# Designs tried in a protein design chat: VHH binders against Abasic site processing protein HMCES (HMCES). Part 162

Target 1, 269 residues: Abasic site processing protein HMCES (HMCES), of Homo sapiens (Human) (q96fz2)
Amino acid sequence: CGRTSCHLPRDVLTRACAYQDRRGQQRLPEWRDPDKYCPSYNKSPQSNSPVLLSRLHFEKDADSSERIIAPMRWGLVPSWFKESDPSKLQFNTTNCRSDTVMEKRSFKVPLGKGRRCVVLADGFYEWQRCQGTNQRQPYFIYFPQIKTEKSGSIGAADSPENWEKVWDNWRLLTMAGIFDCWEPPEGGDVLYSYTIITVDSCKGLSDIHHRMPAILDGEEAVSKWLDFGEVSTQEALKLIHPTENITFHAVSSVVNNSRNNTPECLAPV

## First folded at step 15 (VHH)

Design sb66 (from sb0 with D28S; framework vhh_8pnl_2)
Fold by ESMFold2-Fast, scan of step 15:
Structure sb66 (fold): chain B 269 residues (1-269), chain A 117 residues (1-117)
Amino acid sequence: as target 1 above (269 residues)
Amino acid sequence: QGQLVESGGGLVQPGGSLRLSCADAGFSFSHYDMAWYRQAPGKERELVARITYGGTTNYADSVKGRFTISRDNAKSTLYLQMNSLKPEDTAMYYCAAGLEYESYDYWGQGTRVTVSA
């Protein structure tokens, strides 16, 4: 996973993240640094994306089932990084393989601190190699959406006004992430950054790409991944596996250039 | 099957030079770390050189001072400039790309480099 869409306006995104805490109370996640949220149809590594994490990471006595939503840098910068510029890291941390997550210090240490987050997206993109050529076909991959009388599937909206209605009840993709906190040696704000855990592709995606993000399918999985106060690292890692509950459609090559940020990046072709 | 395409290999005399290229049509690896690996017959695949998305380079001791890894993100191409080639450099050379620490999930099919008189 190296390209996503997360374009919803802040208020729509917040409502899409409505949840119940441990006591059964209905809640919306509370924002940290909402001004840093930058919606886009074409998010690449090193940009900021919204993640959910437990309130307990920020407040010592908070209920660990309560959620914060915060923009974080995609590309985990380890807390022990000594240089002043994160781009000078000697390794890429955009993704974290599930099979080696407990063997890599950059991921094992924050995971041991309970620094689990849920990465939010409309969906993600992958590029399929075309047989007989060196060209690739991009696909947009996302959760199956609930069909209502008011809003249809993404492929059913034929006008800009109808496309806006599709997003009002969009089920966001929820990917398992690990984050860390880095204090710049020359001072400045603490940098929060994350990596997306990856697994082998499910059968349904194997013809597109051999890897996929670890998707947390449903509120039970999301709650257990976030709740580091009640759910141990070992128990949480049992949630990390391929899922078949996913759908996709081919999209235009417009998405290939990460500078392109238009609805055409998502439109079926 | 690899998703990256290597080129530029061939037969060269000791002391000669070659420039390897690695590209993928229609996709940009600008946010990926990239690397060159090699494998001689009967030996394990070994890292030759790597370059991060930020431009930080690292080289195997056996090639330091002789090889230079570089990238051109506008052309979506990775290069390996090989100078002062030795018979010990004979191998299949593979390019790799990844978004994870010390791990690559995109590989090419390789290009053959033979250094002999």
Scores: ipSAE 0.620, ipTM 0.806, lowest interface PAE 1.5, mean pLDDT 89

Design sb67 (from sb0 with D28T; framework vhh_8pnl_2)
Fold by ESMFold2-Fast, scan of step 15:
Structure sb67 (fold): chain B 269 residues (1-269), chain A 117 residues (1-117)
Amino acid sequence: as target 1 above (269 residues)
Amino acid sequence: QGQLVESGGGLVQPGGSLRLSCADAGFTFSHYDMAWYRQAPGKERELVARITYGGTTNYADSVKGRFTISRDNAKSTLYLQMNSLKPEDTAMYYCAAGLEYESYDYWGQGTRVTVSA
């Protein structure tokens, strides 16, 4: 996973993240650094994306089931990194393989500190190799969406007016992430950055790409991944596996250029 | 099976030079780490050179000073300039791309390099 869409305005995104704490109380996540949230149809690594994480990371006495939403840099910068410029990292941390996550210091250390987060997106993009041609076909991949009275099923046959209405009740994609906190050696603000955990592709996506993000399907999985106060690293890692509850449609080559940031990036062709 | 297309391999005499290239139409490269690996007959695949999205390079000790890895993100192309070639450099050369720590998910089919008199 190396390209997402996360275009919802802040208020719509916040409502889409409504949840219940362990006492069954309905809540909205509280924002940190909301001014750093930059919605886009075409988000690449090194940009900021919103993530959910436990309030307990910021407040010693907080209920670990309560959630904060914060923009973080995509591309984990380990806390031990000694250079002044994150682009000088000797390896890529956009994604983290589930099968080696406990073997790599960059990921094992933050996991040991409970630094688990849920990465939010409208969906993600992948490029399928087309047989007999050098062109690749991009796809937008996302959770199945519930039909509303105002909006029918979405797809290539649907009108632009139906696509305008779908965002009101969009079910955000929730991907398992690991984050870390890095203090620049020359001073400045603490940098929060994340990586997306990846797994083998599910049967439904195998014709598009052989790898996929680890998707947390449903509130129980999301809650257990975030709640580092009650759920150990070993127990949380049991949530990391391929998911079949996913859908997709082909999109135009407009998305290929990461500078393009328009609805055409995810519209069905 | 490959995701990228290598070219530029061939037969060359010891001391000669070759330039390998790796490209794929529609593949976006700017955020990917890229690498060249090689596999000699009967041996395991080994890292030759890598370049991060930020331009940091790393080379196997056996090729330092002789090989240069470079990239052109605008053209979505990776290069390996090979100078002072030795018979020991004979191998199938593969390019790779990835977004993960020391792991590459996209691979080419390989291009053959033979160094002999």
Scores: ipSAE 0.610, ipTM 0.786, lowest interface PAE 1.3, mean pLDDT 88

Design sb68 (from sb0 with F29L; framework vhh_8pnl_2)
Fold by ESMFold2-Fast, scan of step 15:
Structure sb68 (fold): chain B 269 residues (1-269), chain A 117 residues (1-117)
Amino acid sequence: as target 1 above (269 residues)
Amino acid sequence: QGQLVESGGGLVQPGGSLRLSCADAGFDLSHYDMAWYRQAPGKERELVARITYGGTTNYADSVKGRFTISRDNAKSTLYLQMNSLKPEDTAMYYCAAGLEYESYDYWGQGTRVTVSA
């Protein structure tokens, strides 16, 4: 996973993240640094994306089931990193393999601190290798959406007016992430950055790409992943596996260039 | 999965030079770490050189001072400048790209380098 769409306006995104805490109280996640949220149809590594994390990370005695939403840098910078420039890191941390997550210091340490987050997106993109050509076919991959008389599927929303209706009740993709906090040696604001955990592709995606993000399907999985106050690392890692509850459609090559940021990036072809 | 395409291999005499290229038509590699691996006849594949998306380089001891890895993100192309070639450098050379710690999920088919008379 190396490219996502997360284009919803802040208020729509916030409502899409409505949840119940441990006591059954209906809530919206509270924002930190909302001005750093930049909606885009074509988000690449090193950009900021919104993640959910437990309020307990910020307030010592907070209810660990309450959620914060915050933009974080895609590409985990370990807390132990000693250089001043994160781009000087010796290895890529855009994704983290599930099978070696407990063997790599960069991921094992933040996991031990409960630094689990849920990465939010409209969906993600993958590029299928095409036989007999040098061309790849990009696909937009997302949760199955609830079909209504107004909204329809994304394939049915082929006009600007229909596109507006699709997003009102969009079910966001919820991917398992690990984050860390890095303090610049020369001072300045703490950098929060994340990696997306990856697993082998499910059967439904195997013809597109051999890897997929670890998707947390439903509120129970999301709650358990986030709640580091009640759910141990060992128990949380049981949530990390391929899922078949996913759908996709082919999109235009416009998405190939990460500088293109238009609805055409995810429109069906 | 990804189809990276290597070029520039060939036959050279000891002490000669070659420049390998690795390109992907239509895929943005600017955020990927990239690497050159090689596999000599009858031996295991080994890392030759790697370059991060940020430009940090790392080389195998056997090629330090002789090989230079570089990238041109505008062209989505990776290079390996090979100088002072030795018979021991004879191998199939592979290009790799990835977004995961010490893991490359995109590979090329390889280009052959032969160093002999």
Scores: ipSAE 0.724, ipTM 0.856, lowest interface PAE 1.0, mean pLDDT 89

Design sb69 (from sb0 with F29I; framework vhh_8pnl_2)
Fold by ESMFold2-Fast, scan of step 15:
Structure sb69 (fold): chain B 269 residues (1-269), chain A 117 residues (1-117)
Amino acid sequence: as target 1 above (269 residues)
Amino acid sequence: QGQLVESGGGLVQPGGSLRLSCADAGFDISHYDMAWYRQAPGKERELVARITYGGTTNYADSVKGRFTISRDNAKSTLYLQMNSLKPEDTAMYYCAAGLEYESYDYWGQGTRVTVSA
């Protein structure tokens, strides 16, 4: 996973993240650094994306089931990194393989501190190799959406103009992430950055790409991944596996250039 | 993201030079760590050189000082400049790309380099 869409305006995104805390109280996640949120149809590594994390990371004695939403840099910078420029890291941390997460110091240490987050997106993009040509076919991959009479449907018969209707009740993709906090050696603001955990592709995606993000399907999985106060690392890692509960459609090559940030990036072709 | 395409291999005499390229028209390499691996007949695949998305390079001891890895993100192309080639450099050379340290999920089919008098 190396490209996502997260285009909802901040208020719409916040409402899409409505949840219940441990006591059954309905809540919206509280924002941290909301001005750093930049909606886009085409998010690449090193840009900021919104993540959910437990309030307990920021407040002593907070209920660990309460959620904060914060923009974080995609590309985990380990807390032990000693250079001034994160681009000088000697390895890429855009993704973290599930099979080696407990073997890599960069990921094992923040996991031990409970630094689990849920990465939010409309969906993610993958590029299918087309036989007989050097061109690739990009696909937009996302949760199946609940069909309502007002929201329209995602089908071959739907016109591009009807896509706007599906955003009214869009179910955001929720991916398992690990974050860390890095303090620049020369001073300045703490940098929060994350990586997306990846797994082997499910059967439904195998013809598009051989890897996929670890998707947390449903509120029970999301809450267990976030609640580091009650759920151990070992128990949380049981949530990391491929899922078949995803759908996709082919999109235009416009998405190939990460500078393109228009609805055409998501439109079916 | 899929597969990469290598080119530039061939037959060269000891002491000669070759420049390998790795590109794909639809693949944007800007955010990927890139590497060159090689496999000689009867031997295991080995890392030759790597370059991070930020430009940090690392080389196998056997090629250090003779080979130079570089990238051109605007052209989505990775290069390996090979100088002072030796018969021991004879191998199939592979391009690799990944979004995690030493984990490359994208590979090319290889380009053959033969160094002989």
Scores: ipSAE 0.669, ipTM 0.830, lowest interface PAE 1.3, mean pLDDT 88

Design sb7 (from sb0 with E102H; framework vhh_8pnl_2)
Fold by ESMFold2-Fast, scan of step 15:
Structure sb7 (fold): chain B 269 residues (1-269), chain A 117 residues (1-117)
Amino acid sequence: as target 1 above (269 residues)
Amino acid sequence: QGQLVESGGGLVQPGGSLRLSCADAGFDFSHYDMAWYRQAPGKERELVARITYGGTTNYADSVKGRFTISRDNAKSTLYLQMNSLKPEDTAMYYCAAGLEYHSYDYWGQGTRVTVSA
């Protein structure tokens, strides 16, 4: 996974993340650094994306089931990194393979500290190689959306007005992530950065790409992944597996250039 | 399978030079780490050189000082400049790209390099 869409305005995104704490109280996640949230139809590594994480990471006595939403840099910078420029890291941390996560110091250490997060997106993009040509077909991949009278469903035959309505009730994609906190050696603000855990693709995606993000399907999975105060690393890692509960449609090659940031990036072709 | 396209291979004499290129005109690899691997007849595939998205390079001991890996993100192209070629450099050369720690999910079909008098 190396390209997502997360275009919802802050208020719409916040409402889409409504949840219940362990006492059954309805809540909205509280923002940290909301000014760093940059909506985009075409988010690449090194950009900031919103993640959910436990309030307990920031407040010593907080209920670990309460959630913060914060923009974090995509591309985990380990806490032990001693250079001043994150781009000088010796390896890529955009994604983290589930099968070697406990073998890599960059991921094992933050996991041991409970630094689990849920990466939010409208969906993600993958590029299918077309047999017999040098062309690639991009696809937008996302949770199945519930059909409503208000939102309708996305389709080539749908009007632009139906496209706008679909976002009011959009079910955000929730991907398992690991984050870390890095203090620049020259001083400045602590950098929060994350990686997306990846797994082998499910049967439904195998013709598009052989890998997929580890998707947390439903509030129970999301809650267990985030709640590092009650759920051990070993138990949380049991949530990391492929899912068949996804859908997709082909999109325009406009998305290929990461500088393009328009609704055409995810519109059906 | 064969997502990247290698070119620039050929037959050269010992001591000669070749420049390999790896490109995909329709895909932006600027955020990916990239690498060159090679496979000699009857042998396993081995790493030749790596370059991160930020430009940090790493080389196999057998090619240090002779080969230079570089990238042009504006063209989404990876290069391998090979100097002072030796018969043992004879192999099929593959480029690779990935977003995970030393793991590559995009591979080319390879370009053949033969070093012979």
Scores: ipSAE 0.721, ipTM 0.855, lowest interface PAE 1.1, mean pLDDT 89

Design sb70 (from sb0 with F29V; framework vhh_8pnl_2)
Fold by ESMFold2-Fast, scan of step 15:
Structure sb70 (fold): chain B 269 residues (1-269), chain A 117 residues (1-117)
Amino acid sequence: as target 1 above (269 residues)
Amino acid sequence: QGQLVESGGGLVQPGGSLRLSCADAGFDVSHYDMAWYRQAPGKERELVARITYGGTTNYADSVKGRFTISRDNAKSTLYLQMNSLKPEDTAMYYCAAGLEYESYDYWGQGTRVTVSA
């Protein structure tokens, strides 16, 4: 996973993240650094994306089931990194393989501190190899959406009014992530950054790409992944596996250039 | 999966030079780590050189001082400048791109380099 869409306005995104705490109280996640959220149809590594994490990471005695939403840099910078420039890292941390997560110091250490997060997106993009040509076919991959009388479908949305209806009740993709906190040695603000855990593709996606993000399907899985106060690392890792509850459609090559940021990036072709 | 395209291979005499290129039309690789691997007949694939998205390089001991890896993110192209070529450098050369430490999801089909008189 190396390209996502997360274009919802902040208020719409916040409402899409409504949840229940362990006492059954309905809540919206509380924002940290909301001004750093930059919606886009075409988000690449090193950009900021919104993640959910437990309030307990910021407040010592907070209820670990309560959620913060915060923009974080895509591309984990380990807390132990001693140089001033994160681009000087000797390796890429955009994704983290589930099969070696406990063997890599960059991931094992923050995981041991309970630094689990849920990465939010409209969906993600993958490029299918086309046999007999050097060209690739991009696909937009996302949760199946519940259709209501008020909701349009992506395929039927051909006006601003119809497009608004598509997104009003959009079910966000929820991907398992690990984050870390890095203090620049020269001083400055703490950098929060994350990696997306990856697994082998499910059968439904195998013809598109051989890897997929670890998707947390439903509120029970999301709650357990976030709640590091009650759920151990060992128990949380049992949530990391391929899922078949996913859909997709082919999109235009406009998405290929990460600088393109328009609805055409995810529109069906 | 993912179609990187290598070019620049060929036949060259010992002591000669070649410049390999690796490109993917229309795909932005600027955020990926990239690498050159090679595979000689009957041998396993081995790392030749790698370069991170930030430009940090690493080389196999057998090619240090002779080969230079570089990238042009504006062109989404990876290069390998090979100098002082030896018969032992004869192999199929592959480029690779990835977003994980020491793991590459995208590979090319290879370009052949033959070093002989």
Scores: ipSAE 0.686, ipTM 0.838, lowest interface PAE 1.2, mean pLDDT 89

Design sb71 (from sb0 with S30D; framework vhh_8pnl_2)
Fold by ESMFold2-Fast, scan of step 15:
Structure sb71 (fold): chain B 269 residues (1-269), chain A 117 residues (1-117)
Amino acid sequence: as target 1 above (269 residues)
Amino acid sequence: QGQLVESGGGLVQPGGSLRLSCADAGFDFDHYDMAWYRQAPGKERELVARITYGGTTNYADSVKGRFTISRDNAKSTLYLQMNSLKPEDTAMYYCAAGLEYESYDYWGQGTRVTVSA
């Protein structure tokens, strides 16, 4: 996973993240640095994206089931990094393989500190190799959505007008992430940055690409991944596996250039 | 089986030079780390050189000082300049791109380099 859409206005995004804490109380996540949220149909690595994380990361004795939403840099910068420029890291941290996550110090250390987050997106993009040509076919990949009324799931066969109306009730894609906190050696603000955990593609996506993000399907999975106060690293990692509850449709090549930021990037073609 | 296309391989005498290139016509790899791997007949595939999206380079000990990896982000093209070639450098050379350390999801079909004494 190396390209997402996260275009919802801040208030719509916040409502889409409504949840229940351990006591069953309905809540909205509390924002940190909301002004750093930049909606886009075409988000690439090194840009900021919103993530959910436990309130306990910021407040001692906080209920670990309560959630904060914060923009973080895509591309994890380890807390031990000694250079002043994150681009000088000797390896890419946009994604983290599930099969080696406990073997890589850059991911094992923050994971041991409970630094799990849920990365939010409308969906993500992948490029299918077209046999016999140099061209690739991009696809937008996302959770099945409910049509404007409860008449069935929205899909590629639906009209563009129906797609415009669905955003108010959009079910956000929730991907398992790991984050870390880095203090620049020469001073400055703490940098929060994340990586997306990846797994082998499910059967439904295997014709598009052989890898997919680790998707947390439903509130129980999201809650357990975030709640580092009650759920150990070992138990949380059991949530990391391919899922079949996903859909997709072909989109135009306009999405190929990460500088393009229009609804055309995710519109069915 | 490749989304990336290598070129520039060939037959060269020991001490000679070759420049390999790797490009994809339709997709930008600007945010990706890129690498050159090689595989000699009957041997395992091995890393030759790596370059991050930010330009940081790493080389296998066997090629350090002789090979130079570089990238042109405006052209989305990766290069490997190979100097002072040895018979031991004979292999199929593969271009790779990825978004995580030592794990590459995009591979080329390879270009053949033969160094004959």
Scores: ipSAE 0.660, ipTM 0.822, lowest interface PAE 1.2, mean pLDDT 89

Design sb72 (from sb0 with S30E; framework vhh_8pnl_2)
Fold by ESMFold2-Fast, scan of step 15:
Structure sb72 (fold): chain B 269 residues (1-269), chain A 117 residues (1-117)
Amino acid sequence: as target 1 above (269 residues)
Amino acid sequence: QGQLVESGGGLVQPGGSLRLSCADAGFDFEHYDMAWYRQAPGKERELVARITYGGTTNYADSVKGRFTISRDNAKSTLYLQMNSLKPEDTAMYYCAAGLEYESYDYWGQGTRVTVSA
């Protein structure tokens, strides 16, 4: 996974993340650094994306089931990194393979600290290789959406005005992530950055791409992944597997250029 | 696999030079780490050189000082400049791209390099 859409305005995104804490109380996640949230139809590595994480990471005695939402840099910078420029890292941390996550220090160490997060997106993009041509077919991949009179139906080519209704009750894609905290050697603000865990593609996606993000399907999975106060690393990793509960549609090559940031990037063709 | 297209291979005499290219016009690898691997007949595939999305390079000891890896993100192309070629450099050369250290999910079909008199 190397390209997502996360375009919802902050207030809409926040309401889409409504949840229940362990006591059953309805809550909205509390923002950290909301000004750093940059909505886009075409998010690439090294940009900021919103993630959910446990409030216990920031407050010593907080209920670990309570959630913070914060923008983090896509591309994990390990806490031990000693250079001033994160782009000088000797390796890419956009994705983290589930099968080797406990073998790599960059991921094992933050996992041991409970630094699990849920990466939020409208959906993600993948490019299908077409034999006999140097062209690829991009696809937008997302959770099946509930079809209602108010929210409308995704996958139908409608006027731009009708597309507003699709987003009112959009079910955000929830991907399993690992984050870390890096303190620049010269001083300055702590950098929070994340990686997306990847697994083998499910059968439904195998014709598009052989890998997919580890998707946490439903509130029980999301809650267990985030709750590092009650759920051990070993138990949390059992949530990391392919899911068949996804849908997709072909999109225009407009999405190929990460500088393009318009609704056309995810519109069906 | 076979998502990337290598070119520039051929037959050269010892001491000669070749420039390999790797491209995919349908996809932008700007944020990917990229690498060149090679496989000689009857031998295991081995890393030749890698370059991160940030431009940090790393080379196998056998090619240090002779090969230079570089990238042009505007053209979505990876290069390998090979100088002072030796018979031991004879192999199929493969381009690779990935979003995790030393784990490459995108591969080319290869281009053949033969170094002989």
Scores: ipSAE 0.670, ipTM 0.834, lowest interface PAE 1.3, mean pLDDT 88

Design sb73 (from sb0 with S30T; framework vhh_8pnl_2)
Fold by ESMFold2-Fast, scan of step 15:
Structure sb73 (fold): chain B 269 residues (1-269), chain A 117 residues (1-117)
Amino acid sequence: as target 1 above (269 residues)
Amino acid sequence: QGQLVESGGGLVQPGGSLRLSCADAGFDFTHYDMAWYRQAPGKERELVARITYGGTTNYADSVKGRFTISRDNAKSTLYLQMNSLKPEDTAMYYCAAGLEYESYDYWGQGTRVTVSA
């Protein structure tokens, strides 16, 4: 996973994250640094994306089931990093393999501190290698969506007009992430940055790409991943596996260039 | 994995030079770490050189001072400039790209480099 869409206006995104706390109270996540949220149809590594994390990370006495939403840099900078420029890291932290997450210091340390987050997106992009050519076909991959007019799901078979209407009730993709906090050695604000955990592709995606993000399907999985006050690292890692509850459609090559940021990036073709 | 295309290999005499290229038409590798690996007959594949998305380079001890890795993101191309070639450099050379800690999901088919009199 190396490209997402997260284009919803802040108010729509916030409502899409409505949840129920441990006491059964309906809530919206509280924003931290909302001005850093930059909607885009074409989010690349090193840009900021919104993540959910437990309020307990920021407030000593908070209920660990309550949620904050905050923009974080995509590309985890470990707390122990001693250089002044994050681009000088000697390895890529855009993604983190589930099979080695406990063997890599950069990921094991923040996991030990409960620094789990849920990365939010409309969906993500992958590029399928075409048989007999060097060309690739991009796909937009996302949760199955429910139509508001009548019972049913929206997908690749629906008309282009239907796609403009779905955003108000869009089910956001919820990916398992790990974050860390880095203090620049020359001073300045603490940098919050994250990585997306990856797993082997499910059967449904295997013809597109051999890897996929670890998707947390449903509120139970999301709640357990976020709640570091009640759920241990060992228990949380049991949530990390491929999922079949996913759909996709082909998109135009406009998405290939990470500088392109238009609705055409995710529109069905 | 056969997803990138290497070129520039060939037969050269000891002390000669070669420049390898690795390209993929139609995909943006700007944010990926990229690497050159090699595999000699009967041996395991080994890292030759790595370059991060930010331009930080790392080299195997056996090639330091002789090889230079570089990238041109506008052309979506990775390079390996090989100087002062030795018979021990004879191998299939593979390029790789990835977004994970010391793990590469995109690989080329390889280009053959033979250093012989």
Scores: ipSAE 0.703, ipTM 0.844, lowest interface PAE 1.1, mean pLDDT 89

